# Ledger of designs, part 15: VHH binders against q9x234

Target 1, 288 residues: q9x234
Amino acid sequence: RTFSEEIKEELVNVPFGSREEVISELLGFIKARGDLDVKSRHIVFSLHSFAASRRLLNLMKYLSKPVSEIIVEKSHNIKKRYIKITAEYSESFMVIEPFFDVALFVSFLRGLFLSGGSMTNPRYHYHLEINLFEEETLALTRKSLKDFFNINAGIIELRNTRKLYIKSIKDILVFLEAIGVQRKLEEIDRIVTERKVIGDVNRTVNFIEANAIRTANSTARQIRAIELIKENMGLENLPEDLRRVALVRLRNKELSLRELGKKLNLTKSQIYSKLKRIIKIAERFGDV
Below, E stands for the ipSAE of ESMFold2; O stands for the ipSAE of OpenDDE; V2 stands for 0.75 times the mean of E and O plus 0.25 times the DockQ between their complexes.

## First folded at step 4 (VHH)

Design a7 (framework vhh_8cml_1; at its last look DockQ between E and O 0.32; V2 from the best seeds 0.00; counts 0 for: pae O 7.6 > 2)
Fold by OpenDDE, look of step 4:
Formats: structure tokens, C-alpha cells, sequence
Structure a7 (fold): chain B 288 residues (1-288), chain A 121 residues (1-121)
């Protein structure tokens, strides 16, 4: 089981609040993984998590809304199962505005995370993300996270996919606690504490570097980005031109962009552009 | 309507003890982390203690550690702050707060009106 799934399993048992909160949570599911068929007036949820599916079914049961169909499909990629849940659409689900009330917003976030969220194992990296297609919902979610919880979330668009992400472990903890995670928080805290010994050195270095790294031209940032990619997706999965730049940068940490360019028969501008792309890719996995 | 009502404040001598209570109503108490804050005259409101929803986790400010104990009774919708070994520096208005998270408190969280604690010889 993935770390994300373990969190989601815990969330299945979060007690229901008010009816409005339950609807708000359902709305989170709808926004993240619901597809409305207007002709049939049905909504189809496509989920990858059994825990998420169970939670959704429990929500629907609570609301006395029947599910018309549940299908488990094996994706062509043997590793991914899709659970498709079909239910009758109700306009009442869309009337809820989760962004003005903290209780509704928290419920909404729970739904979003269950259906479209993931979290990396904190042993490796601090990263929480929610996949959302709708730009407006992303923007409002980001704003509300800031307003209600002072969480700094980012939005990234990659390959026509939009994601909300949180990189700060502190913010991640706030987020998880808000949506009802309890047991896993203790585990995360232990992991973080264990890493702190290692991390304080890294944080101090990162903090010093972060101030220095705020410039897209920081060598440290570039290296971090490359390392992050290496850890999360592997450099072999980068486009060939980016991979080449990444490898040369790692081997030559002291060289300027111009010097790197000379080594690769590229201009400084070309190197810069490629490094920007690398950084952008790395941002999917954490703070660079 | 959400209400948080603090009680138990008063005048105490240095080294003395007080037990603050905060009675909550108008919301699902067990769904919220609870906390205590304090504000001395001319100072900003500062964190004192927090307790998780279930009561299984607590945290304290450096000043409160070892002297103060936060607890809660979800059946009574009440959070407590046992304050021992009080110091003049502990003087201030103590506020009860309810939030969805104990890791970070927001002005949007629910707050009580506060109870005055005065430590003086």
C-alpha cells in the first residue's frame, strides 16, 4: 500500500458532520473525479483508490442517493485499477459553496484529497498534491487554503494536467489534520523528527540556499531540481536533451551556464531554457 | 451560534495555581482541536497550549512547558488549562480557541471572550 492510500484508508472512517458538510465532501469528489453526463443526468466518478470509493459510497448512502453502477476496470497498464461509480446527478450537490465556510471547505478538501490527492512518503520527500482540472476551483482552493489555514499552495500545469501542491511539511500537516487525519500524523511527525537531524542541516543549507535559490539562475536550485527528479522519476525518463543537461550540471556543479553550454555545444540561453524546464518538472515533486 | 466561554481566571500569588475552563457550544466539539492563548497588556496574543481533537496529542509554548497542562472532555464540550507555578509574567487575558488544526491557528478560528489571569504578590 502506498502512503497515500494509507492516509485515505484512515479518512474513510472520519465521522460525518452536517448534511452540508457531507455534500461539500461529495462536491470535492465531483470536482476532482466526477464526470457529468448531461443527457443521462448521471455522474460518473473515476477513482483509483478503494478507500476513496468506500468513502464515496458511504457519503452517497448517508445522503440516500442510490448508486446505479459500480464497475472495476483494469487499465491497460496492469498496475492501475479504476473504480467507476455511477449515480444520479442532483443540482443540490452543486449549490454548496465550500469556500466561505471553514467546515464546508475542510469537507470539500477531504473529498478532493480522497478522490484526486496523493502524498509522497515523507521519508523521501515532502509533497502533497491534488489533481484538479478546473482552473477556477484550483484558484479558489488555493485562496481558501491561504485564508483559512495560511497554507501556501502552488499550482502547476504539466502535460495538460493541473495540480495543486503543498511542499512545506508544516503546511502538509495542517492540511492533513484539517481533513481529519490523526494516526498518520503521528507517524509523519516521527519521520520528520528523525529527518530533522538530517534535515536541520539540510534545512539550514536549504534556507541559506533558498534565499540564494530564489533566483532561477541558482546553481543550487538546479542541482536540487535534478536530484529531485532523479529520486522521483529518474533522469532516464527526461527528454534526451534535458537529461543531457541535467547530467552535465550534476557533474559540473562549479561551472557557469556559459561554461556548461560550451561543454554541450549550446548557448547560455539554451542551457538556461533547458534548466528552467528541468526545474519546472522538479516542482512536481517538491520545493526546488 | 458558536460560543466559547472561559472561566477560572483570577488573582493568584506567584507560585500559585489556577485551572481554566472553556465551555464550548454551537459546534461539534470533538471535531475541533482546542487551544489556549494569552495576551498581556500591550503585547500580541501568544500561543500557550493546544490539544488535538481526540486529546491524544498536546503541545505547549516554551513558557508553559512543565507548568501548564491542557486537557479536554469531549463529553462535556470543555477544554481545561491547569496552570501551576504561576509567575507574574503569566499575567494576561487567556483565550480559548477552537480550530480544525492545532498546528496552525487562524483568526478565522473560533475564539472566546477571554478570562483575566493576574499573578501578583
Amino acid sequence: as target 1 above (288 residues)
Amino acid sequence: EVQLVESGGGLVQPGGSLRLSCAASGFTFSSYAMGWFRQAPGQEREFVALISRSGGSTDYSDSAKGRFTISRDNAKNTVYLQMNSLKPEDTGVYFCAAGYTGYRWSPQDYWGQGTQVTVSS
Scores: ipSAE 0.013, ipTM 0.342, lowest interface PAE 7.6, mean pLDDT 85
Fold by ESMFold2, look of step 4:
Structure a7 (fold): chain B 288 residues (1-288), chain A 121 residues (1-121)
Amino acid sequence: as target 1 above (288 residues)
Amino acid sequence: EVQLVESGGGLVQPGGSLRLSCAASGFTFSSYAMGWFRQAPGQEREFVALISRSGGSTDYSDSAKGRFTISRDNAKNTVYLQMNSLKPEDTGVYFCAAGYTGYRWSPQDYWGQGTQVTVSS
């Protein structure tokens, strides 16, 4: 078994949280390895890990969603093997917005790593990567890694490959702990110590840095949008529902969309939709 | 709804002791690393202690080592900070926190409202 597979075996046993967290983890599988068959209304997953396959089946069982096929492809080349899992498509799988709520985001990352991720044995060098071809999702994932965890991830783009990667051992440890690795972290720490690399664990409070990069979903972008509207139009000239969201966001800059939804008695999807509308309005007045 | 509620703060003389408690609800307590932080007026919030998800590993700031002990009871969803040999420099608001990683903490982790600790003659 590879070092990556050992990590994935531990992740199989991470307890399920809320139903939304389970759906967010499933969305990670979908974005990394899911092929939608629109005519049959099914998703086909092509996985290279038995641990990932087992976790996916557990997620589907929890969600009470039927799995219609499980096929193990056997190649004449024994190194090329995958598990095909066909499951019922549900539009509810795609409604979750993982980039605005840390609990949903870490669940999403776990799904991404299980399905499309790998890590090099740290005895040789430090490298963690995730195959994630969709450009928008990749950009949002990279931004959210920075925003929530101060992880500096890079992007590799080649002809037929698009990957997110992390090479700082401190960032890798933060990533693995966030998605639920525990025992394997001790082994990694031991290996790092044997290599005699310099590095302390950073256990200080991190705040939003001044170098925030504009993305569609970042809190900094939302606040910048609201400030542009205030300066150029006035918040009182927004529709009442958007004005409510803008004011609550400004007064609660550190809250997730889930927490904002609680304050406004709105679903996370409704809050996200309204914030997108606010950003679109703000774009009339400058870069957001 | 996620809640972290600190208690056990108060006024104490130098050299005294306090035991802080933080009751957690609304999440799977055993899935989170727990920490204590403190903030004096005009200062940044600073790390005091952390305890791993299982309770098997702890870490302390230099000022807390040897005087403070963090512990957790996963059956009661509670984390504790035993504070001995208190000094005036320990005065501040003490916050309980729950995070997905003990390596880095941020304002987006879960934080309590804090309990005041005042060490003065």
Scores: ipSAE 0.020, ipTM 0.553, lowest interface PAE 7.0, mean pLDDT 81
ESMFold2 (binder alone), look of step 4: mean pLDDT 82; pTM 0.827

Design a8 (framework vhh_lunsekimig_d3; at its last look DockQ between E and O 0.47; V2 from the best seeds 0.00; counts 0 for: pae E 9.5 > 2)
Fold by OpenDDE, look of step 4:
Structure a8 (fold): chain B 288 residues (1-288), chain A 120 residues (1-120)
Amino acid sequence: as target 1 above (288 residues)
Amino acid sequence: EVQLVESGGGVVQPGGSLRLSCAASGFTFSSYALYWYRQAAGIERELIASITRGGSTNYVDSVKGRFTISRDNSENTMYLQMNSLRAEDTGLYYCAAGYTKYRWSPQDYWGQGTLVTVSS
């Protein structure tokens, strides 16, 4: 089972709200995957998800609308199953405006997602999309997502289809919770948390490595400086305090500044300051 | 018209109990997560308890074990049972409804509040 299908399976069991909410959800199905045959007064839903199909049938049952036909077709070319559900068309389905009430809108979104939506496994990347051809509906959906939930959705127009998409994991979580996802949402949250931890660990490691490199470079520079002084003027000509630090640094190339300080009964900052002075002196003789 | 009306507030002694009610109308109550907020004098409003559509509850640490949030969808009413009340629990208590707890604004509707005073 795909990650999307697992989500959709959970959505099958979302309790029905008001009759208007149920109709709004059905409207989502209609807008995303419903084909109206005006002549026969039938609507045909073309679905790829069994969970979506089950949900649709449950909605129709709730509304006491008979389904006239259910056909499962196998596509020869794409190994995809098509579930075609045919029902009598009713104008009452189209009277609802889902974009002005949050409950209706969420129901509508649930229908849209079930019929035309998908989500990638968050282990790999964050992406939720809904296939929806009607431009006006896309625009209104996008607007309402922003207005009701502060979700930033994008729209992509492809040659033969339009898609609404959400890339922010935060927004995806809001979206999924809104349409009634619970258990799977917890799983997603765990995955995201794990990814964050991994990211933080990597950052920490990188930071440690970077610091180690910087320290190594700094130490090398200090030693070079001391050696340069030794070659040009002699360490005996350094101030006593600097000479002491220089000698200890030269003998203990692996020690940190703190450790050097301990040996000399100086603070890290004092050692740093003295080494800086040593470097400055060395700069008189060449590049350090 | 959407309405949330809190009731049950009053004056109680420390250690006492109160039960707050929030009666809702004008929206599909069962479809919303519900929240109790409180606001003490000079302090920002704080979320203290929540209950999801499915009945899952959450509490802030300061009220955990003392307060119980519940809902009755048949009556369109949310409750807050407050036990072992403390002086620091004094404040205006608000009920709120939101469709999702993950949204930037967890509440869509607000009550007017009911005053709870815990004093000796």
Scores: ipSAE 0.012, ipTM 0.361, lowest interface PAE 8.2, mean pLDDT 87
Fold by ESMFold2, look of step 4:
Structure a8 (fold): chain B 288 residues (1-288), chain A 120 residues (1-120)
Amino acid sequence: as target 1 above (288 residues)
Amino acid sequence: EVQLVESGGGVVQPGGSLRLSCAASGFTFSSYALYWYRQAAGIERELIASITRGGSTNYVDSVKGRFTISRDNSENTMYLQMNSLRAEDTGLYYCAAGYTKYRWSPQDYWGQGTLVTVSS
């Protein structure tokens, strides 16, 4: 099962609220996936989710509305599976105004998401989208998401596609909680946290690699400085404390500054200072 | 008229306990997530605890294990049990209600605050 379908499975179990909330949820199914036939007074839902189909049937049962036909088909073109549900519709379905009451609006959103929504597995990308072809309904949904929840949704219109989308993980979490997701929110939070930790580890590994290269270059610079002094001045002409450091560094090219300091009974800071002075002297004779 | 009224604040010694209450009226309490915020002097108001409509809780690290948020939908009341209080817990404590529990979402309703002072 896809990540979206797991979310939809949880939504099947969201308790029904008022009758108006149930009708508002059904209106979400209608607006996303309903094809109305006014003459026959029927509506055909084309759904790709078994969870969405179960929820729709439960809504219809609650409303005491007959379902006249259920067809499950698989496309010969290796497209999505289709579940076609044909039901009577009522004028009462169309009197609900979901955009002015938060309880009706979240019920409407649940219907939209169940029927026409999807979410990418957040391990790969943060993306939630709803197919909603009717331009006015799409605009009102976007506005109400902003008004009620401060969610910034976008709209994509491409050929025969109209979609509302949300890419901010913070907005996606608010959306999912609003429509009734609970247990899957915990899973998503863990995924987001894991991605943050992995990013921190990768930055730490890159820092360790860069620091190792910097340390190797620093040792090479010290050796180069000492060699310049040997070639141009002679080590015997260094102050005795610097001469000792230069000699021990040459004899122990592999040692860290701390290890070198132990050999000379100096702290890391003290040997750092002496090597810095050696480099300064060497700069008189060339690039270090 | 929507009202959220905090009570239970006061002065306590370090290590002491307090229980805050938030009584709600004028909206459908059970439909909302509930929040406690605190504001210390000179600091922005910060979310410290939340509880969903279904009872799931969340806490910031500084209060985890010491504070417990709870709700009683039959009494339209939310609580914050504060144990092992520290000087840094001093501040105004606000209750809030919103449709979601996430700290970055807007809250619909706010109380006026109750003062908690941890001293001596």
Scores: ipSAE 0.011, ipTM 0.353, lowest interface PAE 9.5, mean pLDDT 83
ESMFold2 (binder alone), look of step 4: mean pLDDT 83; pTM 0.827

## First folded at step 5 (VHH)

Design m01 (framework vhh_lunsekimig_d3)
Fold by ESMFold2-Fast, scan of step 5:
Structure m01 (fold): chain B 288 residues (1-288), chain A 120 residues (1-120)
Amino acid sequence: as target 1 above (288 residues)
Amino acid sequence: EVQLVESGGGVVQPGGSLRLSCAASGFTFSSYALSWYRQAAGIERELIASITRGGSTNYVDSVKGRFTISRDNSENTMYLQMNSLRAEDTGLYYCAKKYTGYRWSPQDYWGQGTLVTVSS
């Protein structure tokens, strides 16, 4: 078994969260390896991992969605086996937006990694990559990795391949922990200890994850609140100071409160107070 | 920068035909799937037809056999040929470059729409 496959074996046993989280994980599988056959109204998955195939079948079972066919085939370009899974297409597979909610995003990442991801054994090289041919999905995934987890991912475009990659060991550990890896994370820690950095790595991972989740939840909630106001009453009906803050937040989703404050000549405390008032107003129109 | 511009709408008698066009710019047209949506009064926007980058097509049951979606990658244009038009086909028709079928996602790009009225 490859190092990647061992990680994927562990991910098979991650407990299912909400229905929306399960659908978000399925969306990750679809984006990396799903082909829509409109003629028969089926989605065809071509997976190179047996662990990923088992996880996909478990997701379909949870959603009570039938699988029409399972075939094991050999690739024409490389002498490797792949598993072909055919499932009926459902509109419900594609209604999730995984880029503004951290729980939906980590579920989406798990699906992407299972279907299109790989990691080099860290004993030899620090490298994690995800094959993502759709440019738009790749760009949004890269941005959300930065926004939620402060992960700096690179993009490689080759003749017939587009992929997202992470080379920093600290970022790789944050990524793996976010998608639900535990035992393999400890193994990586042991390997990194040979180079005397394990304590710093663990501290950095825990600190970044906690702060990123807090920031992501706060930012997503702020954006959700502003959009609810926009849809139900219009931003022009907010007091001028709140309208100004709402517009700047929407245009600069990636900025910290301190950075947003600088654009409006406000302190971090002042901008936080105004965003809190915006959220309170939005509560009249729905959950924020 | 992504722009989609619809044209070809108008008033037509029941049983008539119209050809809608969607001119695209600001992205690599040949690399993306595109769709036509329809919005009638009091009804949310509905997917009518889609076409993949490879040319595979998909239609809602109400328009199958009557509408044909096509694309011309050399002209960066997508078309909807509408035959045997019915009163219930009346609505605003939108060209869309959608992010994975998400409902009104911030990442979606929509045209301004073109009005089709089927009236006696």
Scores: ipSAE 0.000, ipTM 0.124, lowest interface PAE 16.4, mean pLDDT 77

Design m02 (framework vhh_lunsekimig_d3)
Fold by ESMFold2-Fast, scan of step 5:
Structure m02 (fold): chain B 288 residues (1-288), chain A 120 residues (1-120)
Amino acid sequence: as target 1 above (288 residues)
Amino acid sequence: EVQLVESGGGVVQPGGSLRLSCAASGFTFSSYALSWYRQAAGIERELIASITRGGSTNYVDSVKGRFTISRDNSENTMYLQMNSLRAEDTGLYYCARKYTGYRWSPQDYWGQGTLVTVSS
């Protein structure tokens, strides 16, 4: 079962509110996936989700509206199985405005998500999208998401598709909570926390590894400089303070600058300065 | 504790004006959408005007052009300016909060209501 379908299974069990809220949720199904035949007074829904189809049947039962056909069909164009549900159309379904009241709006969103929405498993990507072809409804939905919930949704328009999408995990969590997701929301929070911890650990390990490589390369350069001086002029020809640092570095290749400083009663900065001067002296004898 | 307190109601003659206020406390006012509802005797509460956190406004047809909803985030107050009042505008006016944010709740917080009477 897909991650989207697991979320939709939970939404099937969201309790019904007022009659207006139930009609608003049905309007979401109609706007996303309803084909209206005014002449025969029927709406045909083509749904891929079994959970969405079950929820739609529950909405129709609550409204005491008959369902005339339930057929499972294979799409010729995309080779995808659809559940086709035919229900009686009523003018009363279109009289409510889902954009002016938060309870009506979240019911509308639930219908949109059930019939036309999907979410990627948060283990891989943070992405939620809703297919919504009617330009005016899409624009109003985006505006209401921002106005009611401060959710920043984007729009993707391709040849024969229009999609509303959310990529921010914060906004996705607000969206899912608003439409009635509870148990799955806790699972998503857990995954997000795990990903953040793993990311933080990986960043720390990478920093330690990079620092160790830089330290090893710096130490190797220091030792090579000291060896060049030893071979070309002799360490005895260095000033006494530089000679002491050179000798201690050669005898203690594994120690940090701070640890070397402790052996000579010098600060890390003092040791660094003296080693930098040793390297500069060595440059006259070869590539360091 | 979330608190909404309405004021400004009273008795006016038809054609008169009133300004209602809704003073909010106990929450971050600028993060929430707010609405005015009206309840007449024996009739269910109806939404008459709303304002989003961004300042977008919506009105029921019967009050468009006559009523103006606004908000002052610095004063934590929402207003309803009512002009050209009619007898049918008589009722209890309620302020309501709509949540926006991370852990959203569908629960509305309501004020106690303020009475508006339009009579001769």
Scores: ipSAE 0.000, ipTM 0.155, lowest interface PAE 11.6, mean pLDDT 79

Design m03 (framework vhh_lunsekimig_d3)
Fold by ESMFold2-Fast, scan of step 5:
Structure m03 (fold): chain B 288 residues (1-288), chain A 120 residues (1-120)
Amino acid sequence: as target 1 above (288 residues)
Amino acid sequence: EVQLVESGGGVVQPGGSLRLSCAASGFTFSSYALSWYRQAAGIERELIASITRGGSTNYVDSVKGRFTISRDNSENTMYLQMNSLRAEDTGLYYCATKYTGYRWSPQDYWGQGTLVTVSS
């Protein structure tokens, strides 16, 4: 079962509101489909989500009169798993504009997501997308997401595909809560929190490693400088204060500058300055 | 059954005016957003004006300031007042319950259209 399907299963149980809200949700189902077939008095949906199919049947039963007939066909091909729903209608459904009222808009979004939406498992990356093939409807949906919920959605336009997408985890959580997701929101929040903790730990480990490498490189350079002086001029030809530092550094390669300073009764700054002077002298004899 | 019937089309000279009417039956008129679409020869049908339940209007740029959409819920009728008509306004004008774009949907109800010809 996909992560998107688990979210959609929870949406099946969202209570029906007003008749206008149910119609708005059905409109969302319609607007998210590019492959919707219209037969004489028939509406045909082909849905890959079993949860979305169950919700759609419930919506149509709520809106239709006793005369309306619903036919369900199930695919037997494992790789072409889908449910085909054919509904006969004898009366007009009310057409409404879902962009002027937040409750109607939320219902519309639920239908859109069920019919043509998907969300990537947040363990991999944060991405939610919805198919919206009509340019004007997509533009209005994007604007209403911003106006009602401060959600910043992007647009992807490909050859035969037009999609609205959300990449911000904060915006995704607002979107999912708005359409009625509850239990799955808790799971997503736990995953996000876990990823943040692991990310923070990895950041700390990388910082420690970087510091250790810089320290090791600095120590290695100091030792190389001292060895170059030893080979080319002899440590005994250094000023006494520099000679003492060179000898202690060479004998105690693993110690920090503060620890070396303690052995010589020098501050970290004093010992660093003397080591820097040793390095400068070594430059005469080779690359340091 | 749902029915949308347009009227008011005709032949008019450039700069003239026409008022189109769309009479609705078979559904609760006041519950629908409504639109006017235009189809010119060789051009895809385009949305030119829409009106929401609350009376908010929207127009395509080419007709802004010249056309006015309105509705009368007591008479179940929507209107399009067309002023300062141009040759490019010639076409079939359709009344529809579709409020966005020109993509077809099974929930969209359309009239048969009324012809507007702007000629000298």
Scores: ipSAE 0.000, ipTM 0.138, lowest interface PAE 16.8, mean pLDDT 75

Design m04 (framework vhh_lunsekimig_d3)
Fold by ESMFold2-Fast, scan of step 5:
Structure m04 (fold): chain B 288 residues (1-288), chain A 120 residues (1-120)
Amino acid sequence: as target 1 above (288 residues)
Amino acid sequence: EVQLVESGGGVVQPGGSLRLSCAASGFTFSSYALSWYRQAAGIERELIASITRGGSTNYVDSVKGRFTISRDNSENTMYLQMNSLRAEDTGLYYCAVKYTGYRWSPQDYWGQGTLVTVSS
């Protein structure tokens, strides 16, 4: 049993949040170890962690998505056993933007770590890495780690692999706590103390503060987009549903998306989707 | 409005070359990944090549080494250079913007298509 697998076993029991957060976690699995076949309407996951496989099955059950095949096989390339899980493809797997807010982002990170992540036993050295093959997703993940958590991640490129890595023990602890590790953090803290590499580490993840900052920046972007539309085409020329959202956002700049949604009898996801469409329209008139 | 306009299709002999162009307007071209799809008679539309905003490319095995996708952000244009054309390359070629799993939700914008015919 590896140190990584022990961490992953703890993550299996992290409570599910919103449907949006569950889909964001599933997107993390897809980006690290999913093979999408839209034509056959299947997605195949090749996982090297039994804990990750259990978590994936629980996510699929929550989303009421059927799993058609579960096979345990031995890889010729790396001489390790892997679990192959085949599930029906759904467009809902790809509609979530995991860089939108901190709750969606930490869910995405949990999926990434479960499916493509590993951590070296801190008794030997401090190293956490995540396989991420798509350059754009890797760049956005690195940026969001910095923006939300002040985590400085590096990038490694080898012949057929791309990886994000974290070497700072302080950053590793913040990362693990953010994705839901609790008991294993106590073990790591004891090991770190024994090694005396870092005297004091702040284990507190400031979700509230990080989310407030991201929400303020997101809100500013939304308002700028609406103002660009107002100046260049007029809000009255938006589709009725988008016009209603634009007007309510302008009148209530201080409200969260959930609170805005309540005013219009829309879910957070629905209002987020409409605001994304507004931003897309505004791109015609300037950088937003 | 968002528009994608393909050009460069035509009739060519086996072993010949064609360069397809996709002119984009109405959105921030440099911020999005772009793709070429092909639809042959009686066959489903398939992804043949894609290019990320960073310039990373991907190809279906049947065209790898023969086709080259590229982009010119200053001209808001994506290209497909097709070399060593074969009869099986015959079809309608579509320009598309794909957002799946990236910055934007999966809102597809498609061109009208341009016909490529490889015949002797």
Scores: ipSAE 0.000, ipTM 0.110, lowest interface PAE 18.5, mean pLDDT 77

Design m05 (framework vhh_lunsekimig_d3)
Fold by ESMFold2-Fast, scan of step 5:
Structure m05 (fold): chain B 288 residues (1-288), chain A 120 residues (1-120)
Amino acid sequence: as target 1 above (288 residues)
Amino acid sequence: EVQLVESGGGVVQPGGSLRLSCAASGFTFSSYALSWYRQAAGIERELIASITRGGSTNYVDSVKGRFTISRDNSENTMYLQMNSLRAEDTGLYYCASKYTGYRWSPQDYWGQGTLVTVSS
């Protein structure tokens, strides 16, 4: 199962509240994935989630509304199955104002997410999105997320798609908890903690590794320069202070500049300056 | 599994200070609004102070400027700093985590209360 489907599976068992809350949840299903045939008084739902389909059937049973047809079909564009559910439409379904209070809004959000929502596995990206084709409904949903839950949602518009999205993990957790996710939140919290620990460890390892490589490369360059001078010019032809530094570096390849300085009674800065000059002299004899 | 445990109550003289703590476990603390309620003898529980998920605070008029509510999400703990205490502040103080809007859970959670007595 996809990560989204695992979340939706948990939502199937959220207990029903008031009749108005149940209707608000059904409205969410309609706004995200319901094709309304007003003339025949039927709504056709094309759902890619088996969990969402089970929840929808439970909502229809609670409202004593008949489901006339359930078909499992293959997608024309991809080799995936989807569930087609045909149910009686009533004008009463559209009377509910899901943005009026928090209980109705939460129920509406649950329906929206079940019908048209998805979440990327948080191991890869923090991303939750809901397909919402109606501009007004999308705008009101975004505003109500901000007003009721302080959730900042963005909008994506593509050729034939309009989506509401949330990228902040803090906002995603608030959203999921609001609609009734509980056990899956613990898994997400573990993944977030793991990613933070791995990120912190990776930053520390990368810093140490980069510093070690840089130091090794610098030391190797210094030794190569000294050996080039030794072979082509002779260390005896260096000024005495540079010759002493060259010899100490060759004998102590593993030591830091500070440690080398201690052996010659020089500061780290003085050793660095003399080694830099040695490298410059070596440039006449080859690539250093 | 879910617990809210209050501490810090006691006897204090008028004008004194107390700090109450509410330690939470068994739920996603950072996602909840948190509140302190007070119950005096013969009176229903009154909301004294609340703090939202985002850190916004609210107080009843009688404690504004005297009490400060705060939360530490890393420690799963909520605090109530009480200054300039009055005899009227005497009561059982309950911490509560409130989630409204979904039915299954988590439900609203309550602690068992901690007694604050302001007297000579």
Scores: ipSAE 0.000, ipTM 0.100, lowest interface PAE 18.2, mean pLDDT 77

